# Designs tried in a protein design chat: VHH binders against F-box protein SKIP19 (SKIP19). Part 28

Target 1, 302 residues: F-box protein SKIP19 (SKIP19), of Arabidopsis thaliana (Mouse-ear cress) (q9m0u9)
Amino acid sequence: MASSSSPPAAMEVGESTNWTELPPELTSAILHRLGAIEILENAQKVCRSWRRVCKDPSMWRKIDMHNLGDLDDMDYNLEIMCRHAVDRSQGGLVDIGIWYFGTVDLLNYIAHRSSNLRSLRLIRCSQITDDGFVEAVVKLPLEELELSYCSFSVESLRVVGQCCLNMKTLKLNKHPQKENDDDALAIAETMPKLRHLQLCGNGLSDTGLNAILDNCSNLEHLDLRRCFNVNLVGDLQKRCFESVKVVRHPNDSIHDIDIGSSEDEDPYDFSDIDLMSGDDDFEGYYDFSGASDFSDYDQFDF
Below, E stands for the ipSAE of ESMFold2; O stands for the ipSAE of OpenDDE; V2 stands for 0.75 times the mean of E and O plus 0.25 times the DockQ between their complexes.

## First folded at step 10 (VHH; framework vhh_nb_b201)

Design x8 (from v3 with G26E D28E; at its last look DockQ between E and O 0.54; V2 from the best seeds 0.00; counts 0 for: pae O 3.2 > 2)
Fold by ESMFold2, look of step 10:
Structure x8 (fold): chain B 302 residues (1-302), chain A 119 residues (1-119)
Amino acid sequence: as target 1 above (302 residues)
Amino acid sequence: QVQLQESGGGLVQAGGSLRLSCAASEREFDYYAMGWYRQAPGKEREFVATISSGGSTYYADSVKGRFTISRDNAKNTVYLQMNSLKPEDTAVYYCAADWDSSYEDYDYWGQGTQVTVSS
């Protein structure tokens, strides 16, 4: 069996290149940019050279299962496809991202086979229980964790911090929450090595933010978008900007965080989200902050 | 761990029939291509038959009209019905599975079952 046909989908068109004659190293570089779905459904079918690269375990050190959430409108099952991709890693998996279809069983499958997993990203995976998540995470040497639009408890977050002693990156994105410092306090208590923290939509207050700054002295990036209970003024603002290299403010653009632009959304419910992200009350506060003190001008006074 | 387990091999006279079975475990194989390969002593492994996830079948010329591949997804099992057997069909028969069947380097292989056809 040999196929010389190239897939036409989404690649550069109009350029004349013989993909079957590329050196293996260049082929690998190109294919590493593809997600697991594109590899399994298309790229591995192109020719024997591409097939060989796509089957190499090194191709599967990072698995990206990004999809649009159209789970019922596909010719294949993403959960089963993901297990296949994990098998191809042959125990060398270090980074995996799963959107929508994650389950406790899949997470356990990954954890039992991926003893060196350093980065786990779960986005909109509503079927994973707190107990199932905790059971899997205690087995993993995680340094990066994303939990976006999932429903995990603060107790689960605390266990993660207690078990994963080298946590460097945490993304914990939610729809805007009522004031609550529990997550911030758990992070401050258990994750002192954090360098990157994203808390989009978190309910933390100035109290929670101060606790994080007190205990996470290595922070380099702090993302507070849609954290509408934080008021970055005065000493807290000075402290935050002097301690952390990059800070995203509560009202900064959220275009790179997908909070509700998928077809799973009900269009008629978007007005509540817009009100929270519009921040009619908070823009008054930010106007004061922006107008009164945050130009770094030499030799000039307002 | 994914495992493919063949059964149904044995000794049969020329002109006879055997049915091989291959049970898959650990996950549903509905979305997989499944196939049969065989290897006689001193020869390279050769393609026998494959069945796609959608049920489309493909056969080697040497077995067309004599062998039938089928699958029962409820039992997670693929079958090879072998009729009009010839001494040339003597080999170890291997079950295989992969997401794609365009190439012979399947990800999952069984341990094989011996088929011997006497003259």
Scores: ipSAE 0.526, ipTM 0.834, lowest interface PAE 2.0, mean pLDDT 81
Fold by OpenDDE, look of step 10:
Structure x8 (fold): chain B 302 residues (1-302), chain A 119 residues (1-119)
Amino acid sequence: as target 1 above (302 residues)
Amino acid sequence: QVQLQESGGGLVQAGGSLRLSCAASEREFDYYAMGWYRQAPGKEREFVATISSGGSTYYADSVKGRFTISRDNAKNTVYLQMNSLKPEDTAVYYCAADWDSSYEDYDYWGQGTQVTVSS
């Protein structure tokens, strides 16, 4: 009985899709998922076809300058790169995200060249002054604004709200703050068309939340994660859930929030929360003595 | 937007020399590859020379040994020293800038400067 050893199934060498020969539309669809840095530093250097796609102004309607914040270790200047990306849009830029390296000069450049900008995201941009921010932003028809872990004043926020009358989305994320309703009141006063509001780590109280609920009647999404001064119980809770379709609770997980990980800020450095050392002496010696001796698993011979 | 302005073009006799300059917008110059192109009457635009942001240079075979591209970042200027000029070098010379000089499709272009080499 000759055991006919079936020849090993020829691994169909899956036709290695020549990615350089893809239709421009498909290439565009793929490359559109890359950040601006990746496009400029890598994708556009792959081949002529990719480069052609990368130079199409339509690819630059949305610019994402996401980076890890290691600005000093980069071989390129992100501000200059961002300006170049803006130029590639040929005035068609509608959405831009800037991490860490934002400057007043850059904002002015964007504002000057991108009159149709609808969405601005600034994450951890500490070099932008209040005056510079306001000067640039009030010129823009913004509908979406993210100011995450920035140090802008409430007055700047108020002025932006007064000028950007069509604000639909605001993300104002901060490290957890002490009780302060200034932001909430500014929002309530100036941004009645908000549909999406994210206030991660905001110091707003029940008073601030009520003000927002009273004045932002179109609010569909409210993110109150890490808003520890809000007591979302009873009537306020009921009101919130009746008025807003999606509510994130102060104690909900923040894993889905792109906080821009600066390695050095231990998010848990709660060190400055002077948790009053209540001395309670709970000495309870839980004697976990019971080292049970699981000796027995025997010799099976096979 | 990077603005490029060429200068230094003119009439020169065969065997003569000319130096072209291209001034670029401030602050952006240091990070861009710079290039020179030329277009003769009735011909397509052709590559002449490029210099990377890091100072690496590349030349068209037709100009190798005769032309030298250089840059002064402090002045935001790229230069094209043209020696041993030939009538065939007659063209409008264009300065170009791009983030990457790997291909001939530069993002920014000057208006050009006329170079005429008489026999």
Scores: ipSAE 0.130, ipTM 0.622, lowest interface PAE 3.2, mean pLDDT 85
ESMFold2 (binder alone), look of step 10: mean pLDDT 81; pTM 0.824

## First folded at step 11 (VHH; framework vhh_nb_b201)

Design y1 (from x5 with Y58N; at its last look DockQ between E and O 0.69; V2 from the best seeds 0.59)
Fold by OpenDDE, look of step 11:
Structure y1 (fold): chain B 302 residues (1-302), chain A 119 residues (1-119)
Amino acid sequence: as target 1 above (302 residues)
Amino acid sequence: QVQLQESGGGLVQAGGSLRLSCAASGREFDYYAMGWYRQAPGKEREFVATISRGGSTNYADSVKGRFTISRDNAKNTVYLQMNSLKPEDTAVYYCAADWDSSYEDYDYWGQGTQVTVSS
């Protein structure tokens, strides 16, 4: 009696989820994972339902203009696109990230159109002047500021700290610097309400760090990655760990920092190679015994 | 914000011609698709013509062969040349701009200009 094993039930090819028929709320949640560029250039063209969601001002409360910095190769102007995105927010913009293409004119436009902006992120925006930056930012009720790989002066940072009294998050990322405590002292002087501070590549010393710890009593997160002039040893280390809940060390990996360019990937950061020390004791005695006698290479006489 | 201002509307006899202009504010004109719409009394707003950023044009069947949309980026202006006008073309004509013209839901609109075609 051969037991006829019934063929495994053909997995019903699950009904291809029609993504165009999703509830608007779910569509919105999905589309929020896209940057503003992808929304404007792609997502809003998919179907009417997606377009409706893409035109909802609530979709534009947060704007991320993330790009690869290949500005000259684009068929569109990112500044103009960003202005359009700001317009889509209808004044409801609270968070904006600008990569590479930031200008004084754009900042002024944002500041004028978005009086409730709480978070500003500028990454590699080299075209923004100190004066233009200060003029725009002091008008905004910022609680979060990122200035990553920008060239703003310490005075600009100080003025922003003096005007934005509710600053809770600061990201001030730079290429590794020589010893310089100016940024740290400006932060200590003007930003006492900081909870999150990221200073990747900053030149601060133990003196600068102590000043921050003395004046930023609400600090919960401190990122000192690539701060090679800080010696987190002894009393300073103890103080830092007692005062701050999460501390990233100068030599910790920076792979989780979105810096927009691969150029800063130290090709030699072998740190995350989990050398699985597989202790595989391959004691395999390769008995190389077979020394076969390559005797016969005959005398070619020519 | 892009502001649009229509001009060139007026009274014209059937069979006549009219040229509408729409001036856009700012330096952003060349990055927007432009369109013309019209609304007759008691009717819904209807599509007339569009011109893409790249200059591709599309027309409503009702105006095809009679109307021509064009743009001058140096002047930040879009035009609608209307030939062989009919009484049925009587409407308020609106200029519109959008980042994308894939759908008839433009982000920016002018105030409109009245076109009246007499029989």
Scores: ipSAE 0.486, ipTM 0.803, lowest interface PAE 1.3, mean pLDDT 87
Fold by ESMFold2, look of step 11:
Structure y1 (fold): chain B 302 residues (1-302), chain A 119 residues (1-119)
Amino acid sequence: as target 1 above (302 residues)
Amino acid sequence: QVQLQESGGGLVQAGGSLRLSCAASGREFDYYAMGWYRQAPGKEREFVATISRGGSTNYADSVKGRFTISRDNAKNTVYLQMNSLKPEDTAVYYCAADWDSSYEDYDYWGQGTQVTVSS
């Protein structure tokens, strides 16, 4: 669904709808806010004027394939629809976002036909292997990359940074991870031109954060939400805020995350494997804590 | 590469029948609307028949009752069965495909196959 497609103004209130007589520039501005699904399934059917705009390759410089992940509840295939949308761009594709249905074959299809692609967003795409991702992406002149809730290796990330020399924006979002600085060190090593960095749920520590601050001197925005191994206090806090214009803290709300905000966090996304093991000195915690900590998971009435 | 390839055209006497086929390749076309269009010499290309991805059909008035469009998704192929042919049906017939068939500006077109109906 498009987010907000309200008309810009009521013009010529008459027998026909205002939409059929809008200037192409205004029609284009309205339709640009729609995702590819809404355009292909609905908007292009409205009238000949809208159809002409929806067919123009310039409308397809940015393709948004946002969806709710209910792939089996559709009478069409989003992977095939995406290929169709890429064809409409006629090689002019600059920005594409793919949720859930991405595959290595689709990524290669895009890469082969979109030599000027600057922005790639992959969200919850579990079908793409590290080798397939790297093979496709090293061909692309990327300046913006999002990998959210995907399982790509640090080595894949490092290769991308080594091949995409003008990386300006990186969003690398994960469910909260155990301490691990590998991503942060790879970013620091290979992406010195970054201006925007989002690492929601990353396992980096203060060490990884310092490496990023040392090497990414152009950072303007840094988002550390759900980075629970960073202790942003004292000298590190001062360094971070002196170097970067906008900083989001580990415990800040995630209601406005780009892939669709939720006011409530899912309480069951914490790492259950580690909680069940109780690895560090489990004896005694229940005895002294009484009712109420990670050890006994204060359940609220759902 | 997406490709549509027509076949089955030829010369036939008035009252005769032909079956046109359009083999699609490079993608599964199950989710596309498919159609047949024709162009006689010196005339504009005109609509003949469409079939939606769900199998719903629509026909030009001039061919209703004589022509039948069908599709075989397993073969990635659309057909046009043309019965009771008239000299007025003489044209190059084109297969077309798009996500939506509300309008005639389809994204994919075949090269065409000639159908000639003699008196």
Scores: ipSAE 0.625, ipTM 0.868, lowest interface PAE 1.5, mean pLDDT 82
ESMFold2 (binder alone), look of step 11: mean pLDDT 83; pTM 0.843

Design y2 (from x5 with S52T Y58N; at its last look DockQ between E and O 0.54; V2 from the best seeds 0.56)
Fold by OpenDDE, look of step 11:
Structure y2 (fold): chain B 302 residues (1-302), chain A 119 residues (1-119)
Amino acid sequence: as target 1 above (302 residues)
Amino acid sequence: QVQLQESGGGLVQAGGSLRLSCAASGREFDYYAMGWYRQAPGKEREFVATITRGGSTNYADSVKGRFTISRDNAKNTVYLQMNSLKPEDTAVYYCAADWDSSYEDYDYWGQGTQVTVSS
């Protein structure tokens, strides 16, 4: 009597979760993972319940205008969209990220509408002048600033440091530069409360790094990736690692840095493939013994 | 912030015509869908017409064939041409703007203009 083991019950294809019927709090949590563009162009059109969530000012306390930089191919103006997003925040905006399309007018609009802005991220915003940047930013109680692949002067950075006295996080990412300590010295002079500093591609030397370490005593994170003019050896290395909890080395991988363009992805940086060398000693002796006798290739005569 | 200002409202006889205008502030007009709504005394605000950024139009059944919504982007103005007006069309007419007109919950609203149709 062969006990017919009944096939495991087909997992009932669980009731297709109607995403439109989720509690608003869960919907909000999900939608917060989207950028502002995706919310405005897609999510808010899904259903009335989603739209309601998308129009809640709390959804717009943080605005991320991440995009691919194909500004001319878009059927909408990102600057205008960003202004609209800022309006949705109803003055409650605390964090904003702008990619590629930043303008002086937009910054002024943000500064005017969002007096409690704490975090500003500008990535590849080439249309913003030094004067316009300074004029807008000095009005804001910024604690976090990112200027990635922008062309702002060191003087602009210095002025912002002098005005934004509670700066805790600075990201100043650039393409690899020649030796230049101007940024480092400006930071050391004006931003003593920094806890997180990212200087990817900065031209600072050992002199600049020492100045930062001397004046930024609260520094917990220091990112020196692609800072090829810094020689982290000997006493300087010791000092850096004793003073700062987390240090990223000039030669560390940059794959985790969102730079908005794939152009700087060295396709050959295989470094972070943690080849988990699973030493699985699969000594499985595949006994290839079964050399079956391919004898019978019969002679087709014809 | 987009500000909307309606004009062109007034008293008209049944069967008459009226043209409403709504001027939008700023340089953003061409990126917004525009709509007209109306609210009669003691009634809820109701949809009248919408025009998308691309110029596509939609109308309430009650005004279809009588009302025409149009926009002039160069003037930052949306219009509502109202023909064959009826006493039932008496209401405060509101201009509205939104990034998306998929739903009747526009982000920006005007103050409204009174339209009165006498029998």
Scores: ipSAE 0.526, ipTM 0.819, lowest interface PAE 1.2, mean pLDDT 87
Fold by ESMFold2, look of step 11:
Structure y2 (fold): chain B 302 residues (1-302), chain A 119 residues (1-119)
Amino acid sequence: as target 1 above (302 residues)
Amino acid sequence: QVQLQESGGGLVQAGGSLRLSCAASGREFDYYAMGWYRQAPGKEREFVATITRGGSTNYADSVKGRFTISRDNAKNTVYLQMNSLKPEDTAVYYCAADWDSSYEDYDYWGQGTQVTVSS
C-alpha cells in the first residue's frame, strides 16, 4: 500500500503533534472542519486513527465540495469524487454544497441515495436544466436551498416551493437584474415558513418586497444587497424593520459573499446593470444611483 | 450502483498462468486505487497487489516477480497477470477499489473468482 507522510494543515498548531495519540473526539473535531477534497486526498492517509474517522458515515452527513472552478487543472474529477463522498455517507447525507461541476446526473445520484437531504447548495452550476433540477428536488425534504449564479426559471422556483413545504432558508443570488418581481411573488406564494432569505442582485421592486413581507411572517433575516430596484424608505422601511430582525440593505458591503467572479466582470459597474435591463434610460442611472431603470426612487412614501 | 466483477479464474497446472480481470461499472475508476486480495479456505483474506491512480504498484512478497497488476482506464478494468503459479496461490481472488490504497479497508469489493492450482 502507498502511504502519505505529509502532515495535515493542523500540524502548524504545535511543534510536535502526535496525531495517532489524539483522543477520538478531538480528531473528529479537527476533521469536521475539512472539506471533502482535503479528506479524500490527504487527511485519510495520515494514520489509522484518522482513516477510521474519515471512513465513518457520520463524517459525511455534510459534504462541502467548495473549489475554485479550475476543473481542468486537477489530477482528479470532482464529480466522481463527490459520488464517492455520497457513498461514504451511506444514506445519511443531510447537507451538500456543489460549486461549478454539478450536473443533472449527479443531482439524481444524490437524490436517489439521500432521502433525508435537508440542505442543497448549488453555486455556478450551469449544466443543470430546469427540468432536471425540479425532478430531483421534488424527491427531497429540503429546508434550505441555495441557488447562486444558476439560471433557473421562476417556474422551477415555484415548483420547489410547492413541493418542499418546510423551506426555511433560501439564497437566490444573481448578478444585478433589471426590475422583475417574478421571483419575489413565487417566494411569497409558496414559501411562507422562510426564516432566512437572501436575494442578492434580485430585480424585485417595493411591490415584490411587500408581497414577501405579507406572506413570510416568520422571516428573521432578509438580505437585499444589490437589489437596486428596492427603495427602502418611508413606510416600507418601517414595515421591514418592524417585521424582520436582521435586514441587509441594497447598498451594504458584499465582501462576505462568495461571488466566484469572472475577470471580465465588475460587480460595481452600473453599466452592466443597464445593459442587462435593456429598456432602462440613463436618466435614472445618473439622477438616482439606487437602480438602473427609470423609476421615482426619490419618493419615500410607499 | 457501483459494482466490481471479477473473471478469468479457473483450474491451472502448477507453473501455468492465468489473467484475472475486474470490470468496474456504475462509475469511472480512473481516479481510484485498485487492488487484488485473496482468501484460501480456512485462512484470512490477504493482500496481493495494488495499483495507484498514478500507476505505482505494490506487491505482496509471496507474489513479487510472478504477478503483475495493470489497469486499462478506457475499459474501466484492472488486471492481475499471474505467472509461475503454485498450489499455495489457490484462493478466491477479490478485486477492490478505493480513493486511496494506504490501508486495506477499501470502499468497494467484488464477489471474487476462484483460482485453483493443481500440482
Scores: ipSAE 0.596, ipTM 0.860, lowest interface PAE 1.6, mean pLDDT 82
ESMFold2 (binder alone), look of step 11: mean pLDDT 82; pTM 0.830

Design y3 (from x5 with Y58N S101A; at its last look DockQ between E and O 0.58; V2 from the best seeds 0.52)
Fold by ESMFold2, look of step 11:
Structure y3 (fold): chain B 302 residues (1-302), chain A 119 residues (1-119)
Amino acid sequence: as target 1 above (302 residues)
Amino acid sequence: QVQLQESGGGLVQAGGSLRLSCAASGREFDYYAMGWYRQAPGKEREFVATISRGGSTNYADSVKGRFTISRDNAKNTVYLQMNSLKPEDTAVYYCAADWDASYEDYDYWGQGTQVTVSS
């Protein structure tokens, strides 16, 4: 429960509290920003007016299953809850995000019932095999895909690009990787319609970046944060800035790419980033001179 | 596919007993609230009983003390034990399920089973 008010069950019989008297536009805005867990466990219990809104299939065009990853400490099962939320969408699901608990069976459930799904976000879903992921995704008319801190292969990524012909947004976030251009080459080969590409922590080199720029001519936003094998200087820098409207550099602030952590875009010094205060940028085979510290989160947002 | 299937209806004499069963299939319903509703000919559908996923029960005044709702999560089944039946209990009985039992707008409904109480 994230609410500061009394439990919704206390309100099931009456109209009585200040928060049930909110202006209609504020009520709708609040409900549209809630995740599925908050809706099903709390908001739909508040009063009949809120219940009616929470039951409307239009509320379930976007399903957010954000959670803290403590799956064993709940009175409910998130996979079963997610299936119920998908049922409420009545086939109108467009956008779904799943943290931690995703399985092949759940992906297939979604794919069979959501023929218009445009956006799929998987965050730290370690239980999904490459084959299971591919099988589900090829059934979907995806235009946006996020894979954050998942371990899918390059072959899976290539199949996605070959089957999802209208891919416009790809977010492929990883912990910083050793030099490897395989992802970049697969993207360049299979996803020419991309407008937004986020490759946080990718191992691509200048070679892989040039391949992306060669083949993704519609690219508007390119995020290379923590791509420590890319050196945006000289001809490559000129090429990026001439071809792409917004470019985030390898050493730019990362406060907004931790899983669901921060929406704060204000400038802060580097000490505010917990990922940068550890050895995340300096572990393994990278020397210290290969990375630079930030003094400002939004230094390169122009 | 999610389905609720009632059984156990039939003809019984006034003062008799009957147990209705509702089997849920297509998904585990351990995390769902379950309920029973009924509709007599020419009448509106009316609430009979509910049981939350935690086992808390609620009953319509007209059936309190005579009817008992229970659930067996291992069998994905909810029951309605109906004792001391009266002719006015004659109706089609419907099983219903939802994530929450606070309101009568359940997401899933069965097809119904006829209960007829003769005098």
Scores: ipSAE 0.545, ipTM 0.838, lowest interface PAE 1.8, mean pLDDT 81
Fold by OpenDDE, look of step 11:
Structure y3 (fold): chain B 302 residues (1-302), chain A 119 residues (1-119)
Amino acid sequence: as target 1 above (302 residues)
Amino acid sequence: QVQLQESGGGLVQAGGSLRLSCAASGREFDYYAMGWYRQAPGKEREFVATISRGGSTNYADSVKGRFTISRDNAKNTVYLQMNSLKPEDTAVYYCAADWDASYEDYDYWGQGTQVTVSS
């Protein structure tokens, strides 16, 4: 009597979740994972329910204008789109990220429309002048500032530090620089409430780092990746370890830094190849003995 | 913020023609879809016509063949040419703008212009 084991019941292809019928709160939670461009160009066109969620001002408290920098190939103007996104926030904007396309006019627009802005991120915004940047930013109650791969002067940074007295997070990422402590000294002088500091590629030396440690007593996170002029050894290393909870070292991997372009992927950063040294001694003697006799290629006499 | 200002409304006899204009503020006009809506007394606001960023047009069945929507990006202006007007076309006409005109829920609205068609 062979017990016919009934094939496992085909998992009922679960009812295709109609994404258009999700509760607004859940839809909102999902759509918050999208950038502003994706929301405006795609998500809001899906259905009426999604569109309703996309038009809710609460969706625009945080705006991320992440893009690939191919501005000339786009069928829309990102500056205008960003202005529209800001308008959608109805003054409730608290966090904004701008990639590549930032202008003085846009910053002024943001500053005018979003008086409660707490976080500003500018990534690779080369069209913004020092004066225009300062003029816009000093009006804002910023607690978080990112200036990644921008060309702002140290004086602009100093002025912003003097005006934004509650700065808690600063990201000042650059391509690797020669030894220069100007940024570090400006930070030490003007931003004593910093908790998070990222200085990827900064030219600061041990002198600059000591100045930061002396004056930023609330520092919890310090990112010194690609700061190749800092020697985190001996007393300085000890001081960093004792003062700061999390320290990223100059030679640590930068793969987790969103820099918007693949160009800075050092192709030689082999650091995260966990060469699992699998010592697997697979001594498996592949006995290649089976030299099968390819004899019979018969001579076709055509 | 985009501001919209309608003009060209007025009194016209049945069978007559009228051209409405809507001027948009700012330099952003060419990036918005534009639309015309109307609201008759005691009725809900209804769709009349839309023109996309690319110039594609759509019309309500009630105005199809009689009304023409057009845009002049150099002037930041959208137009509604209304021909063969009927008493039923009497309404306040509103200009609207949106980043996307896939739905009838535009982000920006004008104050409206009155169109009255007499019998």
Scores: ipSAE 0.464, ipTM 0.793, lowest interface PAE 1.2, mean pLDDT 86
ESMFold2 (binder alone), look of step 11: mean pLDDT 83; pTM 0.838

